# Ledger of designs, part 2: VHH binders against Tyrosine-protein phosphatase non-receptor type 20 (PTPN20)

Target 1, 254 residues: Tyrosine-protein phosphatase non-receptor type 20 (PTPN20), of Homo sapiens (Human) (q4jdl3r159to412)
Amino acid sequence: IMQEFMALELKNLPGEFNSGNQPSNREKNRYRDILPYDSTRVPLGKSKDYINASYIRIVNCGEEYFYIATQGPLLSTIDDFWQMVLENNSNVIAMITREIEGGIIKCYHYWPISLKKPLELKHFRVFLENYQILQYFIIRMFQVVEKSTGTSHSVKQLQFTKWPDHGTPASADSFIKYIRYARKSHLTGPMVVHCSAGIGRTGVFLCVDVVFCAIVKNCSFNIMDIVAQMREQRSGMVQTKEQYHFCYDIVLEV

## First folded at step 4 (VHH)

Design A24 (from A2 with D31S A33W; framework vhh_7z1x_3)
Fold by ESMFold2-Fast, scan of step 4:
Structure A24 (fold): chain B 254 residues (1-254), chain A 125 residues (1-125)
Amino acid sequence: as target 1 above (254 residues)
Amino acid sequence: QVQLVETGGGLVQPGGSLRLSCTASGFTFSSYWMNWVRQAPGKGLEWLSGITSSGGSTYYADSVKGRFTISRDNAKNTLYLQMNSLQPDDTAVYFCAADSGYSYGLEDEYHYDYWGQGTQVTVSS
């Protein structure tokens, strides 16, 4: 397994990061060295404006799985994030982080804090309709309204709250249940998946989701191939050897 | 030239209080998020509290919420931790850590730009 991860790390993948490196876009990146490829980035609006997000298409056994892998929103990119969700008609957001872990801001609070007061953004209003707090993840139901058109879209956010500050979960069971619930909740558009940088825990989620779909369809799968496909579309997907090993550990739990 | 120096540690009885200070030099303190992290004997690092660069927002671990208060004085380049209702399991080395908000990689590690040397807090009767 370690040899597979080394082979993935040593692969010289071509790709340009020109959009993310533009001076006007530098402050929109949570990490200066984690950027979307120009060829797979998610453009915003008619102007094709920038957000640190990548379209990820994974093919397994003739089936295509479609996601957006993105960083945890910054205070300055909250409007951009909701624009991306609405423009892609996404109904599920998988958030695989707490807002703060180990004293580090992983993701700003980009949704309303109460049922009574919507989040007022420049172009959108986000209403929290209801929520359910479970042992290992939180389910939040939003109505997102575009101010200019009055159109609304229902979005379900699933926040996994039990990833440890360091390493990977000791028990895979809670994360397996989380991923299965997210897939069952998916209806429209690509599934939006984020952690802090949108590559580590996000990559683990995408890999395991594809594997579970393969198992349900009685199809073969290959973890190295799945991760390699992701890395061609967003650099560094599945960030550490421990995360890579965890993908195998999760599969063995099933 | 960058330094973070913690002071205010010591021996205190259960139920007592201590105030820790962290003095910063060699960087623009007012531009950094500041954090308190501790390490108990034989244990790993535990994040306790964080404060935004302006001091406008504060965050706490569940283990210290309601007992500890983080604050800062940007004019003095100083971070504080007021610790009340101390318990024997609060015994640890306490570190201050500075975070620019930019991380150059690893999202699953404590990624602070600067760390203090630590100050010992012992809660014992």
Scores: ipSAE 0.000, ipTM 0.256, lowest interface PAE 12.6, mean pLDDT 86

Design A25 (from A2 with N35S; framework vhh_7z1x_3)
Fold by ESMFold2-Fast, scan of step 4:
Structure A25 (fold): chain B 254 residues (1-254), chain A 125 residues (1-125)
Amino acid sequence: as target 1 above (254 residues)
Amino acid sequence: QVQLVETGGGLVQPGGSLRLSCTASGFTFSDYAMSWVRQAPGKGLEWLSGITSSGGSTYYADSVKGRFTISRDNAKNTLYLQMNSLQPDDTAVYFCAADSGYSYGLEDEYHYDYWGQGTQVTVSS
């Protein structure tokens, strides 16, 4: 398993990061060295404006799985984030982080704080309709309204709250339940998945989701192949050897 | 040589104010986001406030929001923390910390490129 991860790390993948490196886009990146490839980035609107997000297409056993892997939104990118969700008709957001972990800002609070007051953005209004706090994750139901058109979309956000500050979850079971619930909730568009950078925990989520779908369909799967496919589309997906090993640990639990 | 030097700490009465300064040298200050982090006696590190490299955005922990104000002067390579309405629970060593925005593969750790030596703030009568 260690040799597989090392082989993935040693592979020089093609790709340009020109859009993310534009001076006008620098403050839109949470981390300067974690950028989307130009070829797979998610363009916003007719002008194809920038957001730190990548389309991820994974193929396993003839089935296609579509995701958007993205960073945790910044205060300056909240409007861009909701534009991305709406333009791609996504109904599920998987958030695999708390806003602050170990004294580090992982993600800005990009949704309304209460049921009574919507989040007012330049182009959108986000309403929190209801929420459920479970042991390992929080379910939030949003109505997102585009101010100019009156078009609205229902979006379910699933925040996994029990990822440890270091390493991987001690209980694979909690993360398994989380991923299964997310897949069950998916209806339209690519599933939007983010952590802080949109590569580490996000990569683990995507890999495990595909594996579970394969198991349900009695299809074979290959974790190295799944991760390699992700890395062709967003650099560094599944960031650490511990996260890579965790993908295998989860398979053994099922 | 990289250096961050905090000043402005000291003893203050409850309800009082202090202004901390952090002067940077040996790196391009304007390329780094800056934070204030404190450590109370016998406790771990607590993040308090952050400011982007340009100074365009500021962030605060709930415990200090409305009482503390972070700012920076890139021409002077200096970071500030204005602390008002100080309480005994604010007693701690205060550190400034610099973040290049590079992940360096440490996304799940305290990830600051440079730290100051810390300055003691004691709130007591």
Scores: ipSAE 0.013, ipTM 0.428, lowest interface PAE 7.1, mean pLDDT 87

Design A26 (from A2 with G50L; framework vhh_7z1x_3)
Fold by ESMFold2-Fast, scan of step 4:
Structure A26 (fold): chain B 254 residues (1-254), chain A 125 residues (1-125)
Amino acid sequence: as target 1 above (254 residues)
Amino acid sequence: QVQLVETGGGLVQPGGSLRLSCTASGFTFSDYAMNWVRQAPGKGLEWLSLITSSGGSTYYADSVKGRFTISRDNAKNTLYLQMNSLQPDDTAVYFCAADSGYSYGLEDEYHYDYWGQGTQVTVSS
């Protein structure tokens, strides 16, 4: 298993990161070295403006699974994030991080805190309609309203809160239930999946989601192939040997 | 050379107040988010509070929310922690730590870029 991860690390992919490296876009990146490929980045609006996000399409047994893998929003990119969600007609956001872990800001709080006061952004107004706090994740239901048109969309955000500050979850059960709930909640557009950088825990989520769909459909799967497909579309998907091993641990818990 | 120096620790009675300071040198202080963390005797590190590089946003651990206030003065390269309503279980060594946020983005392994040596706070009669 570790030899597979090393083989993935040794692949030299010809993708370019010109858009993310433009001076005007530097402040839009949470990490200077975690950037989307030009060929798979998510363009915003008619001008095709930049956001640190990648389209990810994974094929297994003739089925295509469609996602957006993205960084945890910055204060300066909250408007861009909600624009991306609306333009892609996405109804599910999977957030695999707390806002702060071990004293490090992993993701800005990009949604309203209370049912009483919407989040007022430059181009959008986000209403928290209801929420449910479960043992290992939080479900939030939003109405996102574009100020200029009055157009609204319903979005379900699922925040996984039980990822430890170090390493990977000791039990696969909580994460499996989380991913299954996210898939069950999916209706329209690509599923938007993020952690802090949008490659580590995000990559684990995508891999496990595809594997579980394969199992349900009585199809074969190959974890190395799934991760290789992701890495061709967003560099570094599944960051560590431990995360890669965790993908296998989840499969063995079936 | 990079240096973070905490001051303001000491002995205080339950219900009392202390203000900790952390003075930074050797790096561009205004580019770094700043944290306060503590370590009680025989325990691991506990994160307490974070202030963004501009000072525009602050965050607190539940254990100190409403009692502690983090602030910074970028002109003086100084971070502060105002501690009110101190309790015996607040006894710990308090550290300031700097985070550039511009690292490799390794999610399940994180490090502060710089940290101080710590200052002792003892809450007892």
Scores: ipSAE 0.016, ipTM 0.391, lowest interface PAE 6.6, mean pLDDT 87

Design A3 (from A2 with Y112F; framework vhh_7z1x_3)
Fold by ESMFold2-Fast, scan of step 4:
Structure A3 (fold): chain B 254 residues (1-254), chain A 125 residues (1-125)
Amino acid sequence: as target 1 above (254 residues)
Amino acid sequence: QVQLVETGGGLVQPGGSLRLSCTASGFTFSDYAMNWVRQAPGKGLEWLSGITSSGGSTYYADSVKGRFTISRDNAKNTLYLQMNSLQPDDTAVYFCAADSGYSYGLEDEYHFDYWGQGTQVTVSS
């Protein structure tokens, strides 16, 4: 298993990060060394403006799985984040982090603070309709209203709250149930998946989601192939050997 | 030479207030997120609070939320921690730390680029 991860790490993939490295876009990156490829980045609006996000398409057993892997939003990128969600008609956001963990700021609170006050953005207004706090994740139901048209879109955000500050979850079962619920909730557009950087825990989520779908369909799968496909579309997907091993641990639990 | 210098520590009674300052030199302060971390006698490091490079967002550990306020003045290259309702358990050496935002390939580990030498805060009667 670890030899596979080493082989993935030693493979140099060609790709350019010109958009993310432009001076005007540097403040839009949570981590200066984690950037989307120009070829797979998610463009915003007519001007094709920048956000640190990548389209990820994974093919297994003749079926394509479509995602957006992105960083945890910054205060300065909240408007961009919701624009991305709406333009891609995404109905599910999987958030695999708390706002702060172990002394590091992982993600800004990019949704409304309460049921009473909507989040006011440049082109959108986000309402928190309701929420459920479960043992290992929180479900939030949002109504996103485009100010110019009055058109409303329903978005479900699923925040996994039991990932430890360092390492991987002690129980694969909790994470499997989380991913299963996210897949069941998916209706339209790519599923938007983020952690802090949008490569580590995000990569684990995408890999496990595809594997779970393969198992349900009684199809074969290959974890190394799935991770290799992701890495061709966003650099560094599944960041550590421990995360890679966790993908296999999850497969054994299902 | 890069330097972070904490000041404002001292002895205070329970329920009292104290304001810590951290002055930065030798690097572009406004490019770095800043953090406050403490270490009580015989214990490990405990992260308390963080503020983004612009000062637009602040974050707090549950142990200090509602009692401590982090702020910064980029024109003065200075970070602040306003500590209210101090308790004996707040007794520790307080450090400021600068974060460049590089992952160094490890999303699930923190790495602060620069650390201050610390200032002692003692809460006792």
Scores: ipSAE 0.012, ipTM 0.318, lowest interface PAE 9.1, mean pLDDT 87

Design A4 (from A2 with A98K Y112F; framework vhh_7z1x_3)
Fold by ESMFold2-Fast, scan of step 4:
Structure A4 (fold): chain B 254 residues (1-254), chain A 125 residues (1-125)
Amino acid sequence: as target 1 above (254 residues)
Amino acid sequence: QVQLVETGGGLVQPGGSLRLSCTASGFTFSDYAMNWVRQAPGKGLEWLSGITSSGGSTYYADSVKGRFTISRDNAKNTLYLQMNSLQPDDTAVYFCAKDSGYSYGLEDEYHFDYWGQGTQVTVSS
């Protein structure tokens, strides 16, 4: 019901955004008003440097689901992004956007597009080992090598390519298959999930993933509660009433 | 009160170069990302290039990558587009567009809240 979304929008959530608002960090934010809470932000390295990313823990029926919700990387934050992935031992990245939609840059191309040439970063080298183009999403397999240790880490990136420039997907089935594949691919660390801002489509993904896990475990679930938990950890998760309704539409398909 | 004024358009021969400028007023220019968009005769809008508020990162559409360079001078409130290796297909009205920056509602929509009136670029001999 749309009354639920209105109640979520009107909820006063205490939280500070001091790190994201620092002058030195302003350039690291894709959108000035979409920032991580200080209490749940993902710190980078020993110095606890800034990235626009939030840890999200969702509890349903005694099970805890752990994610990082983050913005689409900027050219200036690619090193930070891969550092975050490696430091958190994440093996899955869910990318719910194309690089350009409706002529607008939504996310920088933060991975190598050539099998022949790795992406050289300050602390890492990223190799594209293989990829598979499916009807609704692209699977990319990366080997990320830490230059200082020579340690190799496997990361699977799943890019959903069929989200429309405005609104929600016409077919819930395509997104259901995508989320199920992402969960099946998950092995270690929090799942890293991003779109452009890291709240709208990202919030839908997290909600639906938890719902599917609840269904598989024959557990009850409450979409409003799941979204409320997310919003306490990252402001504005599930950005529009249409996205909120889409969460319910998906439940009816399963 | 927000104004964006494009200049520098004109007639140029294929293979030639032009530099477009966009002068901004009515807002704190250094706080917002800026973009270039064009519209060819009888066609829709095509996004070309974007630059972050500080100028630290730049982005390009595949159609112009390697030929066009976006830059900005925050002290002068001016955005630039250096266009090299111009082709007849580059004939269009070129618009300067301000990124909204602050709108939650624009994740799944166009992010531009203000546009200039455009400057005509014609590529022909």
Scores: ipSAE 0.000, ipTM 0.205, lowest interface PAE 13.0, mean pLDDT 85

Design A6 (from A2 with G50Y; framework vhh_7z1x_3)
Fold by ESMFold2-Fast, scan of step 4:
Structure A6 (fold): chain B 254 residues (1-254), chain A 125 residues (1-125)
Amino acid sequence: as target 1 above (254 residues)
Amino acid sequence: QVQLVETGGGLVQPGGSLRLSCTASGFTFSDYAMNWVRQAPGKGLEWLSYITSSGGSTYYADSVKGRFTISRDNAKNTLYLQMNSLQPDDTAVYFCAADSGYSYGLEDEYHYDYWGQGTQVTVSS
């Protein structure tokens, strides 16, 4: 397992980060060194504006899986985030982080704080319809309304709250249930998946989701190949050897 | 060249107080956010507190909130941790750590640009 991760780390992947490195876009990046490839970035609107997000297409056993891997939104990118969700007709957001962990701000609170007051954005209004607080994750149901047309779109956000500040979860079972629920909730568009940078825990989620789908369909799978496919589309997916090992641990628990 | 030196540790009785200091040299202290992290005997690292480079915002772990206060003096290149109402469970080696915020580092790891050597705090009767 560790030899596989080392081989992935040593692979020289082509890819340019010109859009993310433009001076006008620097404030839109949570981290200077975590950027989307130009070829797979998610363009916004007719002007193809920038957001730190990548389309991820994973192929396993003839099946295709589509995701958007993205950073935790910043205060300055909340409008862009919801525009991305709506333009891609995504109905599920998997958030694999708390807003603050170990004293580090991981993600801005980009959704309404209460059932009574919607989040007012430039082009959208986001309503929190209901929520459920479970032992290891929170389910939030949103209605996103486009102000100009009045059309609405239903979005389910699933926030995993039990990832430790250091390392990986001790119990694979909680994360397995989380991923299964997310897949069951998916209806339209690519699944939007984020943590803080959109590569580490996000990569684990994508890998494990594909593996579970393969198991259900009695198809073969290869974790190294799945992670390699992700890394061709967003640099650094599955960031640590511990996260990589956790992918294997999860598979053995199901 | 770069150095962080912690002082102020020692033996204290439960309910007592200690003030830790961390003196920085070899880098521009005012450009770095600062952290206090501890390691209890036989345990892993535990983050305790964070202060922005300007000192304008502070954050605390739930285990120390209301008992510990982080502060800094950029003119003196010094970080402080005021520890009140100390408990036996606070026994640990305490480290200061500097973070530029420039590089993401590794997710799921405590990554800081510079670390001190640590100072021992023992809370015992």
Scores: ipSAE 0.012, ipTM 0.370, lowest interface PAE 8.1, mean pLDDT 87

Design B3 (from B2 with S50Y A98K; framework vhh_7nfr_2)
Fold by ESMFold2-Fast, scan of step 4:
Structure B3 (fold): chain B 254 residues (1-254), chain A 125 residues (1-125)
Amino acid sequence: as target 1 above (254 residues)
Amino acid sequence: QVQLQESGGGLVQPGGSLRLSCAASGFTFSDYAMSWVRQAPGEGREWVSYISSSGGSTYYADSVKGRFTIARDNVKNTLYLLMDSLKSDDTAVYYCAKDSGYSYGLEDEYHFDYWGQGTQVTVSS
């Protein structure tokens, strides 16, 4: 397994990060060294404006799985984030982080704080319709309204709150239940998946989701191939050897 | 060369107040987020507070929330920590820390690239 991760790390992939490196886009990146490829970045609006996000398509056993892998939003990118969600008709957001972990800012609070006051953005209003606090994750139901048209879109955000500051969950079971619930909730568009940088925990989520779908359908799968496909579309997907090992642990448990 | 210089520490009684300052030089201060981090004798570092480059976003550790206020003056290149209702457990060396803007290591745990020399805060009677 470690040999596989080393082989993935040693593979030099072609790709340019010109959009993310432009001076005007510098403040839109949470980490200066974690950027989307120009070829797979998510363009915003008619001007094709920048957000630190990548389209990820994974093919396994004749099935295509479609995601957006993105960083945890910054205060300056909240409007951009919701624009991305709406323009792609995404109905599920998987958030695999708390806002602050170990004293490090992982993600800005990009949703409304109460049921009574919507989040007012430049082009949208986001209403928190209801929420449920479960043992391993929080479910939030949003209505996102485009100000110019009055059209509304339903979005379900699933925040996994039990990832440790270091390593991976001690038991795969909680994360398995979380991912299964997210897949069951998915209806339209690519599933939007983020952590802090949008590569580590995000990569684990995508890999595990595809593996579960393969198992349910009695199809073969290859974890190295799945991670390689992701890395061709967003650099560094599945960030650590521990995270890579965790993908395999789930296969052995299920 | 980047330099961060803290000041304003000292001995204070429980319930008292202190104002810490950090003078920054050698980089464009207004381009970087800043944090305060403390270390008590024999303990590890504990993050205290964060302020974004513009000052528009601030975050606090649960242990200091409601008692401490972080602020910055981008014209004077100075970071502040206003400490109210001090407790004996607040006794520590307080460091000014500059955000690198880059990921650290394999898990993005630490993103501070420069630290000041620290200023001692002692809360006792």
Scores: ipSAE 0.015, ipTM 0.409, lowest interface PAE 7.4, mean pLDDT 87

Design C2 (from C1 with Y111F; framework vhh_7ubx_2)
Fold by ESMFold2-Fast, scan of step 4:
Structure C2 (fold): chain B 254 residues (1-254), chain A 124 residues (1-124)
Amino acid sequence: as target 1 above (254 residues)
Amino acid sequence: QVQLVESGGGLVQPGGSLRLSCAASGFTFSDYAMTWVRQAPGKGPEWIATITSGGSTMRDDSTKGRFTISRDNAKNTLYLQMTSLKPEDTALYYCAADSGYSYGLEDEYHFDYRGPGTQVTVSS
């Protein structure tokens, strides 16, 4: 497994990050060194404006799995984030981080703080309809209303709260249940998946989701191939050797 | 030159109190979130508390009732008030500064600046 991860790390993919490096877009990146490829970035609106997000398509056994891998929103990118979710007709957001871990801000609070007060955005209003706090993740149901048309969209956010500040979860079971619930909840558009940078824990989630689908369909799968496909579309997917090994550990538990 | 210097550590009896200070220089202190981290012998680093540039505090649940983080932006100083100290609080305590614009290696602490630490020993 270490040799596989090293082989993935040594592969130098010929992608360009011109959009993310433009002066006007630098403040929109949570981390200076984690940027979307120009070829797979998610464009916003008619102007094709910038957000630190990548379309990820993974193919296994003739089935295509479609995701958006993105960073945890910044205060300055909350509007852009919801625009991305709605323009892509996504009904599920998987958030694999707490807002603050180990004293470090990982993701800003980009949703309404209470059931009573909606989040007001340029073109949308986001209402927190209800929520359910479970042992290892939180389920939040949002209604997103487009101001110009009055149409509403339902979005379910699933926040995994039990990833440790260092390393990977001690129990694979909690994360397995989380991923299975997310897949079951998916109806429309790409699934939006984020952690802090949108590559490490996000990469683990995508890999395991594809593997579970393969198992259900009685199809073969290859973890190295799945991760390689992701890395062609967003640099650095599955960030650490420990995260890579955790993908294998989770799969063997199923 | 950027510098963070901790002070206030030492030997204290169980049940005692200590106030740690972290003096910052070489950067705009008021723009940074400030954090206290400890590392006990043979253990990895353990986050204790963070105070944002705006003054909001976040604390580890295991120490929340005994430890209080605060800052004085006029003096470029971060504080940790520790009460009801226990032998298990024995560790090297260091402060760290985070702009929020750090390199994105997940599952590892990343701070823009870090001090050398001050030793706290709780023993009878």
Scores: ipSAE 0.015, ipTM 0.315, lowest interface PAE 7.3, mean pLDDT 86

Design C4 (from C1 with S56R Y103E; framework vhh_7ubx_2)
Fold by ESMFold2-Fast, scan of step 4:
Structure C4 (fold): chain B 254 residues (1-254), chain A 124 residues (1-124)
Amino acid sequence: as target 1 above (254 residues)
Amino acid sequence: QVQLVESGGGLVQPGGSLRLSCAASGFTFSDYAMTWVRQAPGKGPEWIATITSGGRTMRDDSTKGRFTISRDNAKNTLYLQMTSLKPEDTALYYCAADSGYSEGLEDEYHYDYRGPGTQVTVSS
């Protein structure tokens, strides 16, 4: 199955990253070399402003699955992130990282820490309505209000907190329960999925979600094909051979 | 000395109603968001409802049609009105005061202050 990952790595996929490489957008990228393709990037507002995020459409057995794969927000991109969520009518955010791992900042804290005080942003006000802290993931319900229009939207954020700093989880059970809960929670728009860069753990999540949907619908699936589809829409999805192998391990554990 | 004391729990038949109270002392009650949480044996804690210092209410979707949270700042008291009770509502119900949370909350419900709880048993 390592041969499959090597074959995926050897593909020379054509695609341009012109928007992400513009000088004005440099500070909007968490990693300078992890950028969205121009053809699949998520445009913001009428001006089609930039955010490091990609639309991902996966087709399996005649069914279409829609996601937004994105980096963990930066302090400078929090407003952009919530604008993306609202404009796409997304009701679920899957966050597959802690804010800090191994002493390194992986994602800025882009939501309020208190039920008493909303997070005041330039264009949005985010209210934490409630939360549940479970053994391996945290459920947070937000109400996001656009200051200029008064438009509000309810968003459920699911943070998986038990991914190790290196490699993959030793046991797939907790991550399986997490993904199933996320799918069950999904109602509107593409599911927004992020880790730090928006390609590694994010890619694993998308692959496993599609596979579980296929199993439930008694349809065939092919992990290499699912990952290949993702890579055509966002470069480097499923970042390591260990992550690729983990996709197979999860399927076998079910 | 902070105290939160719940009352009003007991045995009730399915379809019945119950009103829980939480008496608060030792802190400025009106400044805190107040929450009801329940926990059944062998299950993790389940959030039910929160009422902010300004009176805005937030409720779990599965119970919001049957449960109403309210507060009386003059009496430093939080209430939960429960209607159409079901056997699955059987749990220990406790109130909590929440001014925020910290980065270390991954494995449990953690609040600034929490009461000992009042038992609700719904039997048929």
Scores: ipSAE 0.000, ipTM 0.130, lowest interface PAE 17.3, mean pLDDT 82

